Miniprotein binders against q9bqp7. Designs and how they scored, part 250

Target 1, 240 residues: q9bqp7
Amino acid sequence: VPQNWFPIFNPERSDKPNASDPSVPLKIPLQRNVIPSVTRVLQQTMTKQQVFLLERWKQRMILELGEDGFKEYTSNVFLQGKRFHEALESILSPQETLKERDENLLKSGYIESVQHILKDVSGVRALESAVQHETLNYIGLLDCVAEYQGKLCVIDWKTSEKPKPFIQSTFDNPLQVVAYMGAMNHDTNYSFQVQCGLIVVAYKDGSPAHPHFMDAELCSQYWTKWLLRLEEYTEKKKNQ
Short names: E, the ipSAE of ESMFold2; O, the ipSAE of OpenDDE; V2, 0.75 times the mean of E and O plus 0.25 times the DockQ between their complexes.

## First folded at step 26 (miniprotein)

Design Bn1 (at its last fold request DockQ between E and O 0.85; V2 from the best seeds 0.85)
Fold by ESMFold2, fold request of step 28:
Structure Bn1 (fold): chain B 240 residues (1-240), chain A 86 residues (1-86)
Amino acid sequence: as target 1 above (240 residues)
Amino acid sequence: SPKEELLKLIEELLQSVEWLLKEAEEIYRMGDLWYAAWMARMALDFAEDAARLAEETGNPELIRRAKELIERAKELIEEIERALKK
């Protein structure tokens, strides 16, 4: 358990959007800071077993594809993820009439994969927005805050080229989501808070995405794990 | 030697699979069935990887350990999937 526990929720803050909230999603700019990002903390605190398994996976991919083939594969996966996030931000920005950015971008299998999820998403409050936890001193850039089936969620979008759960990039994803949630709940740029999380894995072939909902209790349990990773990171940096 | 390096790789892989199964079991106890299933299926894949490598060595104990991890992963996946159908 962490040595210095801190709550994920802010009891002084409303957990329900008021009727006067603007319909244009917040997009707080990420600013340069000395404090670490969520992804940096998670990368620097991977267990030796996580590191080993990722390396073993890379070696198997290199055996199949060759070194240059693997570099092309990883670059393509990154580009597809970037295009997917760009398309979703465009789709979810309904209050300003935006030019459709690229018809081919909107026609990807990943966008097809999430259509059934998007029908249940409403009340978009933030898109590609920075969060900062002033007390615990970390920052992040969350994908989306919106209602999913009536529950306000921090939503994280992920891509997978296969419907199988074989994505190495999502190993710590629940911790990432709750870290963003805790930061948002303690960030003065936001007047509301969020108690639930949603991870959506979209598939390249258009197969229906799986919505992984995390209620407040589950988020609190993952928050404890996040606090341990942040504590480990802090201890490592004090010894540098 | 190449044989000694392979044995070290298999040992580390077996230990890492065991770690991943323990993590999946903890996530299952937390009630995150989808994420637990994902981790258990990942552990199964790496356990099968370890079994293939162990068979190259002909070492019966490494082969046995890998196959026991495969069975453990399959049992965990089955238990989680039964819980998901509730």
Scores: ipSAE 0.827, ipTM 0.949, lowest interface PAE 0.5, mean pLDDT 85
Fold by OpenDDE base, fold request of step 28:
Structure Bn1 (fold): chain B 240 residues (1-240), chain A 86 residues (1-86)
Amino acid sequence: as target 1 above (240 residues)
Amino acid sequence: SPKEELLKLIEELLQSVEWLLKEAEEIYRMGDLWYAAWMARMALDFAEDAARLAEETGNPELIRRAKELIERAKELIEEIERALKK
């Protein structure tokens, strides 16, 4: 049990959008502060086994691709991921804020992959927006907050080139989602609450993306795990 | 020696796979079938990697342990997949 327990949900907030919520998705910029990001907390609190498996995966990839090939692969994965997020932001943004949709960004296998999921996405409230948990002292940048099949979700978009997911991008994904959820639910910049999470894995070949829906109960369970990681991070920093 | 380093690598890999399977089982018990299946498939991939490396050493105990982890991973995947179909 976490020593510093804090609820994932805010009882003072309603799940219903206030009628005054702007029709435009929130995009709060991430401020570079001394406050750790969700990603930093997760990376610095990985288990020895996780670190080992990631290194083993890297070594296997270097053996297959060579060192230069692996660098290129990593760069391409990063670039493709970035472009995919930019394309999604463009698609999910209101038409009035649509800068000239670079038609080239929309012509990707990843975008094709998520089309069936996008049909079930509505009521976009935030895109590429910073969240801060003031009490627990962490920050993050969430991809999307929207309704999926009528349920308001924190949505995290992932890209996979191979049917075998990139291990680095998939470790602790549920923890990342609930960390963003908990922060948003207690961030004063947001007037609403989220109770569900959605992880979407898009495929480069355009194969149908896999949606992983997390209900409020499952999110609460992962929230406990997140709190333990945050405590571990805090303890490690005190000893440095 | 290079052989000793390889043996150490395999041992650490086996331990990490065992850890990953335990995590997958915990996540399965939490009711997250999707993520549990994902973790179990990763465990299978690394267990197969361990088996290949163990075969290179000719160490029968390491080979046995790797094969055991492969079977355990497969069984867990099958269990989760059965649960996903219900």
Scores: ipSAE 0.860, ipTM 0.957, lowest interface PAE 0.5, mean pLDDT 91
ESMFold2, look of step 26: ipSAE 0.823; ipTM 0.947
ESMFold2 (binder alone), look of step 26: mean pLDDT 88; pTM 0.868
OpenDDE base, look of step 26: ipSAE 0.791; ipTM 0.925
OpenDDE base, second read of step 27: ipSAE 0.800; ipTM 0.930
ESMFold2, fold request of step 28: ipSAE 0.821, 0.823; ipTM 0.948, 0.948
ESMFold2 (binder alone), fold request of step 28: mean pLDDT 89, 89, 90; pTM 0.887, 0.888, 0.891
OpenDDE base, fold request of step 28: ipSAE 0.858, 0.860; ipTM 0.956, 0.957

Design Bn10 (at its last look DockQ between E and O 0.86; V2 from the best seeds 0.78)
Fold by OpenDDE base, second read of step 27:
Structure Bn10 (fold): chain B 240 residues (1-240), chain A 86 residues (1-86)
Amino acid sequence: as target 1 above (240 residues)
Amino acid sequence: SPKEELLKLIEELLQSVEWLLKEAEELYRMGDLWYAVWMARMALDFAEDAARLAEETGNPELIRRAKELIERAKELIEEIERALKK
């Protein structure tokens, strides 16, 4: 049990969108402060087993691709991921704000992969927006807040290559999502509450993306795990 | 020695597989079937890696342990996949 328990959901916020919900998705800029990001907390609190598995995976990939091949692979994965997020932001943004859609960004297997998910996405409330949990003292940049199949979700978009997915993007994804949820639910910049999470794994080959839906109960369970990671991070920083 | 290093690597890998299986089982109990099966498949992948490496050493105990973990991973995957179809 976490020593410093804090709720994921804010009882003071109603689940009903206030009539004043902006028609335009929020895009709050990330302020670079001394406050740790969700990603940093998770990276610094990886278990020895997780670190070992990542290193072992890396070694296997280097053996298969060579060192230069692995570097190229890694660079391409990151670039493709970035382009995918940019494309999604463009797609999910209101048409009036869509300046020059780079049509080239839309021509990807990943975009093809998520088309069936996008059909179920509506009511976009935030895109690439910063969240801050003032009490627990962490920040993050969430990809999207929108309704998925009528449920308001923090949506996190991930890219995967078949048959060997990039292992780094998968271990703590549920924790990342609930961390963003908890922060948003208590961030004064947001007037609404999110109760669900969605991780969408897009595939490079255009095969149908996998939607990992997390209901309120599952989110609550992962929130406990997140709090433990945050405590571990805080303890490690005090001892440095 | 290179052999000792390999033995150590295999042992660490086997321990990590056990950890992955434990995490997968926990996720399964939590009702996160997708993430559970993903972790179980990862466990299988690394267990097969351990088995291959163990065979290179000729150590029958390490081979046995790796094979056992492979079977455990397969069983868990099958169980979770059955639950996903329900």
Scores: ipSAE 0.706, ipTM 0.873, lowest interface PAE 0.8, mean pLDDT 90
Fold by ESMFold2, look of step 26:
Structure Bn10 (fold): chain B 240 residues (1-240), chain A 86 residues (1-86)
Amino acid sequence: as target 1 above (240 residues)
Amino acid sequence: SPKEELLKLIEELLQSVEWLLKEAEELYRMGDLWYAVWMARMALDFAEDAARLAEETGNPELIRRAKELIERAKELIEEIERALKK
């Protein structure tokens, strides 16, 4: 249990935006600072078992693909993930962008994979937007805030290759989502809050993406786990 | 020695599979069935990896432990998948 519990939701803030008018999604810029990012906290607090299993998976991949094959594989995964996020930001933006004009960005198995999800996404409030929890002292860059089937969610887009799931990003993904949620709910750049999360796992072959919905209760349970990781990180930094 | 290092690898792999199964059980109790089954399937994959390595050693204790974890993982997967069909 955390030594210092802090609520994920802000009781002084409505979960309904005050404006009914259409607006351009928020895109708060990420600023250079000394406070840790969500991803750094999670990377620095991996258990010994998480570290071991990722290394074992990596060694098995190298045995299968060769060292150079593995390097090419990981480089392609990174590039395709980057392109996927660029395409989604373009698709979800209310204005046409240079990336939306480039039809080659939209030619992806991952984009095909999410089409059925995108039909249920509306009311986009933020895209690629920074969040900061000034009280708990962490920062992040969330992918999207939008309604999914009528529920306002922090949405995180993930790519996965079948049959070789990319383990490195999966262990802590729900913690990442709730950390962004807690930060946004206590960030003065935002006038609204979010009670739900959605993780969308898209597949390279275009198979239907998995929409993993996290209601407020589940988010609160993952929030407790995030607070423990943040506490562990803080203690590690104090002792260095 | 290479044999000693292989035994240490298998031991740590078995312990990490036990950790995965514990995490999967917690996720299942939390009601996160998709992540629970994903974690249990990862546990099964690494348990089968451990069994393959253990069979190369001929060490009956390591082989027994790996096979026990395989069966634990399969049982957990079946339980979670039944819950998912509801």
Scores: ipSAE 0.826, ipTM 0.945, lowest interface PAE 0.6, mean pLDDT 86
ESMFold2 (binder alone), look of step 26: mean pLDDT 90; pTM 0.900
OpenDDE base, look of step 26: ipSAE 0.673; ipTM 0.858

Design Bn2 (at its last look DockQ between E and O 0.82; V2 from the best seeds 0.75)
Fold by OpenDDE base, look of step 26:
Order: structure tokens, then C-alpha cells, then sequence
Structure Bn2 (fold): chain B 240 residues (1-240), chain A 86 residues (1-86)
């Protein structure tokens, strides 16, 4: 049980978007400060087993591709992910920003992969927006807040070259999503609350993306695990 | 020795597989079959790697343990997949 328990949901915020919700998605810039990011907390609190598995995966990939091949692979994966997020931001942004759409960004297997998910996405509230939890003292940059099948979700977009998810991108993803939810629900820059999460794994070959929906109950369970990771991080920093 | 290093690596792999299977079962109990399935599939892949490495050492105990973990991983995968089809 976490020593410093804090709720994921804010009872002072209504679940119903106020009619005054801006028609334009929020994009709050991430400020660089001494506050740790969600990603940093998760990376610094990996278990010995997680670290071992990641290193073993890396060694196997280097053996198969060579050192230069692995560097190229890593660079390409990063670039493809970035382009995919840029394309999604363009697609999910209001039509007035459509004039600047690079058509080349839209011609990807990843975009094809998520088309069936995008049909169920509406009411975009935030895109590439910073969140801060003032009490728990962490920050993050979330990909998207939108309605999926009528439920307001924090959506996290992931890319996979193979039908199998990459170990690096999926291991702590549920914790990342709930961390963003908890921060947003208590960030004064946002007037609404999210109760659900969605992890979407897009595939390079254009095969249908996998939607991993997280309901409020599942989010609450992962929130407890997130709090434990945050406490571990805080303790490690006090001892440094 | 190279052989001792290989034996250590196999033991570490087997421990990691056991950890993954345990975590997958816990996550399944939480009601996240997709994430549990992902972990179980990862466990299977690493257990198969451990079995191949164990065969190179000729250690019958390591081979046995790796094969047992392969079967446990397969059973868990099948359990999760059957639950999703219902």
C-alpha cells in the first residue's frame, strides 16, 4: 500500500464536459523544471528483471543486426514514431489546420492501421499537452485526450513493426497512461476529468491496430502501482 | 569461464521468465487480459531462448526447467485466449 495515497479521480470535477469546452484542443507546452517526468520516474524504478530483459533483448537485436544495424533500427523506429504522432496530431486537429497537412505523413501503414480506431474517436480535448500533478510533484506530456466510443480517455499511441509489441514501448504503458490521467484530473489548466485510458498499438504493415481499453476500475488498480513507483523514485532521490 | 557465464545467463533468464509469468497472472486477475497475454508471450519467447541455450550446455536440469516454463507459458496463453473468445 502506498504511504502517500492520493486519488486518481478528482471529486470536485464533473465527468460531463461543460458546454463551454473549447472547440480547439488544448496544447499546453511542457516546461523544463526540476520536476521529474512520468517517463523518468518509470525508467529509474524498473525492476532488476525488467532491466535484464531489456538488456537481453538489446543484445539479441545487436547479434542479429550488428551494432550499426541496431543503431539504424533504433533511429528508424524513433523517426517512424515521431512521424506517426505528427500525422495523428494533424488528423485530430481542427480542419482549419488541415491546410498544412503534409500528404506524405498520411501515407503510412501506421495511419492505415489506426483508421478503424479513428472512426470511434471524437471530441478531442487535448493534443500533445503537458500535465502536472502539483501535490505528487510529477509532469508528463500526453498524446491525446478524446472520446473513444463515447467515453473520455487519455489515449496513448504506440507503433510496432511486428504484430508483437516492442518491449520498450509497452512494459509500463498502463502506468504511464494512469499517471497522465491522475495529473490531468488535478491540473488546474484542465476543467474536465478523465476516467478511462486507451493504448493503441499501430502496425507498420497496415493491419488493424489493437485498442487496449482501460476502464475506471482497471485505471484505479494501475494507479496504485504508479504511486508505489513514484514513492520508490522519491526514496532513491533522497538517498542520492 | 565462458561456460559459467552461459550457465549464469540461463539461470537469470529462467528467473525472469518465472517473474513474467507471475506478473501476467496477477495482471490477469486485475482484469487486463491483453497485457497479461503480452507478458505471457514474452515469457514464452525467453523460455524458448533459455531452452536453446540450456541444450548447448548439456545440463539436463536447466533443460528440464526451461521446458517446464515453456509449457506453463503456453498454458497461460491458451487460458487467456480462451477467455477472450467467450
Amino acid sequence: as target 1 above (240 residues)
Amino acid sequence: SPKEELLKLIEELLESVEWLLKEAEEILKMGDPWYALWMARMALDFAEDAAKLAELTGNPELIRRAKELIERAKELIEEIERAEKK
Scores: ipSAE 0.657, ipTM 0.849, lowest interface PAE 0.9, mean pLDDT 90
Fold by ESMFold2, look of step 26:
Structure Bn2 (fold): chain B 240 residues (1-240), chain A 86 residues (1-86)
Amino acid sequence: as target 1 above (240 residues)
Amino acid sequence: SPKEELLKLIEELLESVEWLLKEAEEILKMGDPWYALWMARMALDFAEDAAKLAELTGNPELIRRAKELIERAKELIEEIERAEKK
């Protein structure tokens, strides 16, 4: 139970799309400041078991691939993830970005994997956009805010290789999504709020992506876990 | 010594697998079988890793503990998969 609970939703903000919302998705720039990011909070509050399992996974991969093979593997995973997010931003952006789209970004198994999900995505409100929780004082950079099958969601795009997923990004993925949601709902740069989350796992071989929908109730339960991590982070830095 | 390092690795691995299974059970209770399944499958993978390492030691108690965790992980995976067929 968090010592200082704070609600994930803003009761003074509409959950309905505003008729005056811009037709171009928001892209709030990430501003340099001293407050922590979601990813830093989660990294700095990993349990000893999470740290150990990640290191064990790394050592097993190094034994399998060799030191240089592991470095190549991780670099390729990072690059493919970056290209995947760039391609999705281009695909979901309706304006001048379409004219400058790199054909090579669209030629990947991950993009093929997500095509059936994209057909159900509409009403894009934000892409690669910064969020800041004005009260709890943390920041993040969310991937997408859009309707999925009629529900407005914070959408997080993940890549996965079968059978060896890159495990460091999966322990806290739901917490990351709800942290972005809470920040958006209390960020003065946004006039609307979201109640749902969607994690989309895309596969390198082009297999149909898995959509993991999180309704408001599930989001609220993960929000409690996020608040505990944020409190742990704050307490550690207070004693620093 | 190399033997002492291996024993420490196995002990910490077994402890971490048990933690991961408990996390998966909690996530399932929260109503997220998809995320719980991912955690349970990771727990099985690491439990099998622990069993392989325990075999190298010849220590029957470590082998037994690792096999017990393998069975717990398999049972949890089956429970989650049955719940999702509903």
Scores: ipSAE 0.806, ipTM 0.936, lowest interface PAE 0.6, mean pLDDT 85
ESMFold2 (binder alone), look of step 26: mean pLDDT 88; pTM 0.865

Design Bn3 (at its last look DockQ between E and O 0.88; V2 from the best seeds 0.78)
Fold by OpenDDE base, look of step 26:
Structure Bn3 (fold): chain B 240 residues (1-240), chain A 86 residues (1-86)
Amino acid sequence: as target 1 above (240 residues)
Amino acid sequence: SPKEELLKLIEELLESVEWLLKEAEEILKMGDPWYALWMARLALDFAEDAAKLAELTGNPELIRRAKELIERAKELIEEIERAEKK
């Protein structure tokens, strides 16, 4: 049980978006400060087993691709991920920003992969927006807040070259999502609350993306795990 | 020795597989079959790697343990997949 328990949901915020829903998605810039990011907390609190598995995966990939091949692979994965997020931001942005759409960004297997998910996405509230939890003292940059099948979600977009998810992209993803939810629900820059999470894994070959929906109950369970990771991080920093 | 290093690697890999299977079962109990399935599949892949490495050492105990973990991973995968079809 976390020593410093804090709720994921804010009882002072209504689940119903107020009628003054901004027609334009929020994009709050991330400010660089001494406050740790969600990603930093998760990376610094990995278990010995997780670290071992990641290193073993890396070694296997180097054996298969060579060192230069692995570097190229890593660079390509990063670039493809970036382009995919840029394309999604363009697609999910209001039509007035459509004039600047690079058509080349839209011609990807990843975009094809998520088409069936995008049909169920509406009411975009935030895109590439910073969140801060003032009490728990962490920050993050979330990909998207939108309605999926009528439920308001924090959506996290992931890319996979193979039908099998990459170990680096899937480990702790549920914790990342709930961390963003908890921060947003208590960030004064946002007037609404999210109760659900969605992790979407897009595939390079254009096969249908996998939607991993997280309901409020599942989010609450992962929130407890997140709080434990945050406490571990805080303790490690005090001892440094 | 290279052989001792390999034996250590296999032991660490087997321990990590056991950890993955345990975590997958806990996550399944939480009601997240997708993430549990992902972890179970990863456990299977690494257990198969451990079995191949163990065969290179000729250590019958390591081979046995790796094969047992392969079967446990397969059983868990099948359990999760059956639950999703219902």
Scores: ipSAE 0.680, ipTM 0.859, lowest interface PAE 0.8, mean pLDDT 90
Fold by ESMFold2, look of step 26:
Order: sequence, then structure tokens, then C-alpha cells
Structure Bn3 (fold): chain B 240 residues (1-240), chain A 86 residues (1-86)
Amino acid sequence: as target 1 above (240 residues)
Amino acid sequence: SPKEELLKLIEELLESVEWLLKEAEEILKMGDPWYALWMARLALDFAEDAAKLAELTGNPELIRRAKELIERAKELIEEIERAEKK
């Protein structure tokens, strides 16, 4: 159990959208500061087994592709992920000019893969927006906050090359989502809160993406795991 | 020695697969069978990797342990898939 427990939800906030809220999604810029990001906390607190498995996966890929082939592979995965996120931001933005001008962004199997999910997404409140937990002192950049089938969610978009995704981003994905959720719920830049999460895994070949919904109870359980990782990170930095 | 390094690699891999299976079981108990299934399938992949390496050594104990983990991973996957269809 964490020694420094803190609730994921903010009882002083509503989870219901205000009808008079601006129609343009929030995009809070990421500010330079000394507090750690969610991804840095998770990277620096990986278990020995997680580190070993990632290294083993890397070596298997290098054996298959060669060192230069692996470098090309990882560069392509990074670029495809970047393009996917840019395309989603364009699609979900109310600014039609941006959507119409970026046709190269819209041509990918990943975008085809998520089409059926996007039909169920509405009420977009934030896109590519910074969050900061003022009390617990961590920062992040979330992908999207929107309603999915009527429930307001922090939504995280992931790409997967069939059948083997890039393993580094898999172990802690639910912790990332709840860390962003907790930060948002305690960030003065936001007037509302979110109690649910959604992880969407899109496939390179265009196969239908899988929507993984996390309700408030499940989010609270992952929040406990996130708090443990944050405590571990803080303890390590005291000893450095 | 090269032989000792390979045996050490296999041992660490087997221990990491056991860790993965325990994590998958915990996630399943938390009520997230989708994520548990993902972790169980990852465990199966690495267990099969360990079995391939163990067969190269000819070490019967390592081969047996790797195959045991393969079966454990398959059983967990089937359990989760059965629960998901309900």
C-alpha cells in the first residue's frame, strides 16, 4: 500500500460537461519545469524483469533484422506513431482547414483501424494537452479527453504492428492513463474531471482496433499501482 | 564461458516469464481480463523463446521448466478467453 496515498478523483469537481463550455478542445502547452513526467517516472521504476524482457525482445529483433535494420524499424515505428497521433488530432479537431490540408496524415492502416471507434467518440474536451498534478508533483501530455459511448474518458491511442507490438509501451499503459487522469483532476487549468479511461489499440494492417474501457473502480486500482511507482521514483532521487 | 552465459540467460528468462504470469493473474483478479490476456500472451511468447534456447543446450531440466511455463501460460490464456466470452 502507498505511504503517501492521495485520491484519484477530486470531490470538488463535476464529471459532467458544461453546456456553455468552449467548443474548441483544450490544448494546454507543456511547460518546462523540474518535476518529472509520467513517462520518466515509469521508465525509471521498471522492475528488473521488465528491463530484462525489453532487452531480450530487442536482441531477438536485432538477430532477425540486423542492427541497422532494427534502427530503421524503430525509426519507422516512431514516425508512424507520430503521424497517427497527428492525424487523430486533426480528425478530432473542429478546425476543418487542418483536416483537409493534411491528407498525407490520413493515409495509414492505423487510421482505417480506428474508424469504427471514432464513430463512438464525441464531446472532445482536450487534445494533446499537458496535465500537472500540483500536489503529487508530476506532469504529462495526454492524447485526448472525450466521451466514448457517452462516458467521458482519458483516451490513449496506441499502435500495434501485427502481431508483435513494440513491447516497451505495453507494460504500464494503464498506469499512464490513470496518472494523466489524476493529474488532470487536480490541475487548475481544467474545470472538470474524468473518472474513466479508454485505451485504443490500432493495427497497422487496418484490422478493427480494440477499445479497452476502464471504469472508475478499475482506474482506482491502477491508481494505487501508479502511486507506488511515484513513491519509488521519489525515493530513488533522494538517494542520488 | 559461453555455455554458462547461455544457461544464465535461460534462467533469467524463465524467472521473468514466471513474473509475467503472476502479474497477469493479479491483473485478472483486479478485473481487467483484457490486459491480463495481453500479459499472458506475452508470457507465452517468452516461454516459447526459453524453450527454444533450452533445447539448444540439451539440458533436460531447463527444457522441462520451459515447457511447464508454456503449458501454464496456455492454461491461463484459455481461462481468460473463456471468462471473456461470458
Scores: ipSAE 0.816, ipTM 0.939, lowest interface PAE 0.6, mean pLDDT 86
ESMFold2 (binder alone), look of step 26: mean pLDDT 88; pTM 0.868
OpenDDE base, second read of step 27: ipSAE 0.445; ipTM 0.746

Design Bn4 (at its last look DockQ between E and O 0.84; V2 from the best seeds 0.76)
Fold by ESMFold2, look of step 26:
Structure Bn4 (fold): chain B 240 residues (1-240), chain A 86 residues (1-86)
Amino acid sequence: as target 1 above (240 residues)
Amino acid sequence: SPKEELLKLIEELLQSVEWLLKEAEELYRMGDLWYAAWMAQMALDFAEDAARLAEETGNPELIRRAKELIERAKELIEEIERALKK
């Protein structure tokens, strides 16, 4: 059980959008601080088994592809993910933020994969926006806050290649989402809150993306796990 | 020695597969069937990896343990898939 319990939801904050809010999604700049990011906390608190399995996966990939082949593979996966997020931000922005869009940015298997999900997404409130939990002292950069099938969610977009999944993103994606939710719900830059999360896994070949919806109860269970990871991180840093 | 390193690798891999299966079972109990299924599939993949390595050693105990984990992973996957169809 965590020693520093803190609620994920803010009872003084409405879950309804403010009627006077602008139509342009929020994009709070990420400011580098000494306080840890969500991804830093999660990376630094991986179990020994998680670390071992990632290293075993890496070694199997190197045996298949060679060292240079593996470096190219990981670089390409990173670039594809970056371009995917750029494309989604462009698609979901209600105003043209680019005078000329790279047409190749919008043409990919990942974008095709997510099309059926985007039909259920509306009311975009934030895109690529920083969050900070001042009480618990962590920061993050969330991908999207929007309604999915009528429920306001923090939405996290992930890419996956078949048959070679990226296993480090699999375990902790729900913790990442709830950490962003908790931070946003207690961040003075935001006037609203979210009670749900959504993880969307898009596929390189264009196969229909999987939407993983997390209701308030499931989010609360993952929030407890996040608090334990944050506590573990804090204790490790006290001893260094 | 190379053989000693291989045996150590297989032992750590088998223990990590056990960990994966326990995590998948916990997610199943939480009701997160999708993540439970994903972790059970990873457990199966790494259990099969362990079995291939164990066969290389000829060590019957390691082979037996890897095969038991494969069967446990398959059973869990089937149970989760049945729950997903409900």
Scores: ipSAE 0.786, ipTM 0.933, lowest interface PAE 0.7, mean pLDDT 86
Fold by OpenDDE base, look of step 26:
Structure Bn4 (fold): chain B 240 residues (1-240), chain A 86 residues (1-86)
Amino acid sequence: as target 1 above (240 residues)
Amino acid sequence: SPKEELLKLIEELLQSVEWLLKEAEELYRMGDLWYAAWMAQMALDFAEDAARLAEETGNPELIRRAKELIERAKELIEEIERALKK
């Protein structure tokens, strides 16, 4: 049980979007400060087993691809992910704010992969927007807040070249999503509340993306795990 | 020695597989079937890796342990897959 329990949901906020919700998705810039990011907290609180498995995976990949091949692979994965997020931001942005869509960005297997998900996405509230939890003292940059099948979700987009997700992002993805939810729900820059999470894994070959939907109950369970990781991080920093 | 290093690696892999299976079972109990399936599949992949490495050592105990973990992972995957179809 976390020592410093804090709710994921804010009872003072309505689940219903206020009529005053801006028609334009929010894009709050991330400010550099001494406050740790969600990703930093998760990275520094990985278990010995997680670290070992990641290192073993890396060694196996280097054996298969060579050192230069692995570097190229990693760089390509990063670049493809970046382009995919840029393309999604362009697609999900209001038409009036659409800068010249680079048509080349839209011609990807990843974009094809997510088409069946995008048809169920509406009511975009935020894109590439910073969140801060003022009480728990962490920050993050979330990909998207939108309605998925009529439920307001924090959506996190992932890319995979293979039907299996990239191992580096897999272990703590649910924790990342709920961390963003909890921060948003208590960030004064936002007037609404999210109760659900969605992780979408897009595939390079254009095969249908996998939607990992997290309801409010599942999010609450992962929130407890997140709080424990945050406490561990805080304790480690005090001992440094 | 290279052989001792290999034996250590296999032992660490087997322990990690057991950890992954426990995590997958917890996720399954939480109702996160997708993520449970992912963890169980990862457990299977690393258990198979451990089995191959164990065969190179010729250690029958390590081979046995790896094969047992492979079967446990497969059984868990099948259980999760059945739950996903309901």
Scores: ipSAE 0.683, ipTM 0.868, lowest interface PAE 0.8, mean pLDDT 90
ESMFold2 (binder alone), look of step 26: mean pLDDT 90; pTM 0.892

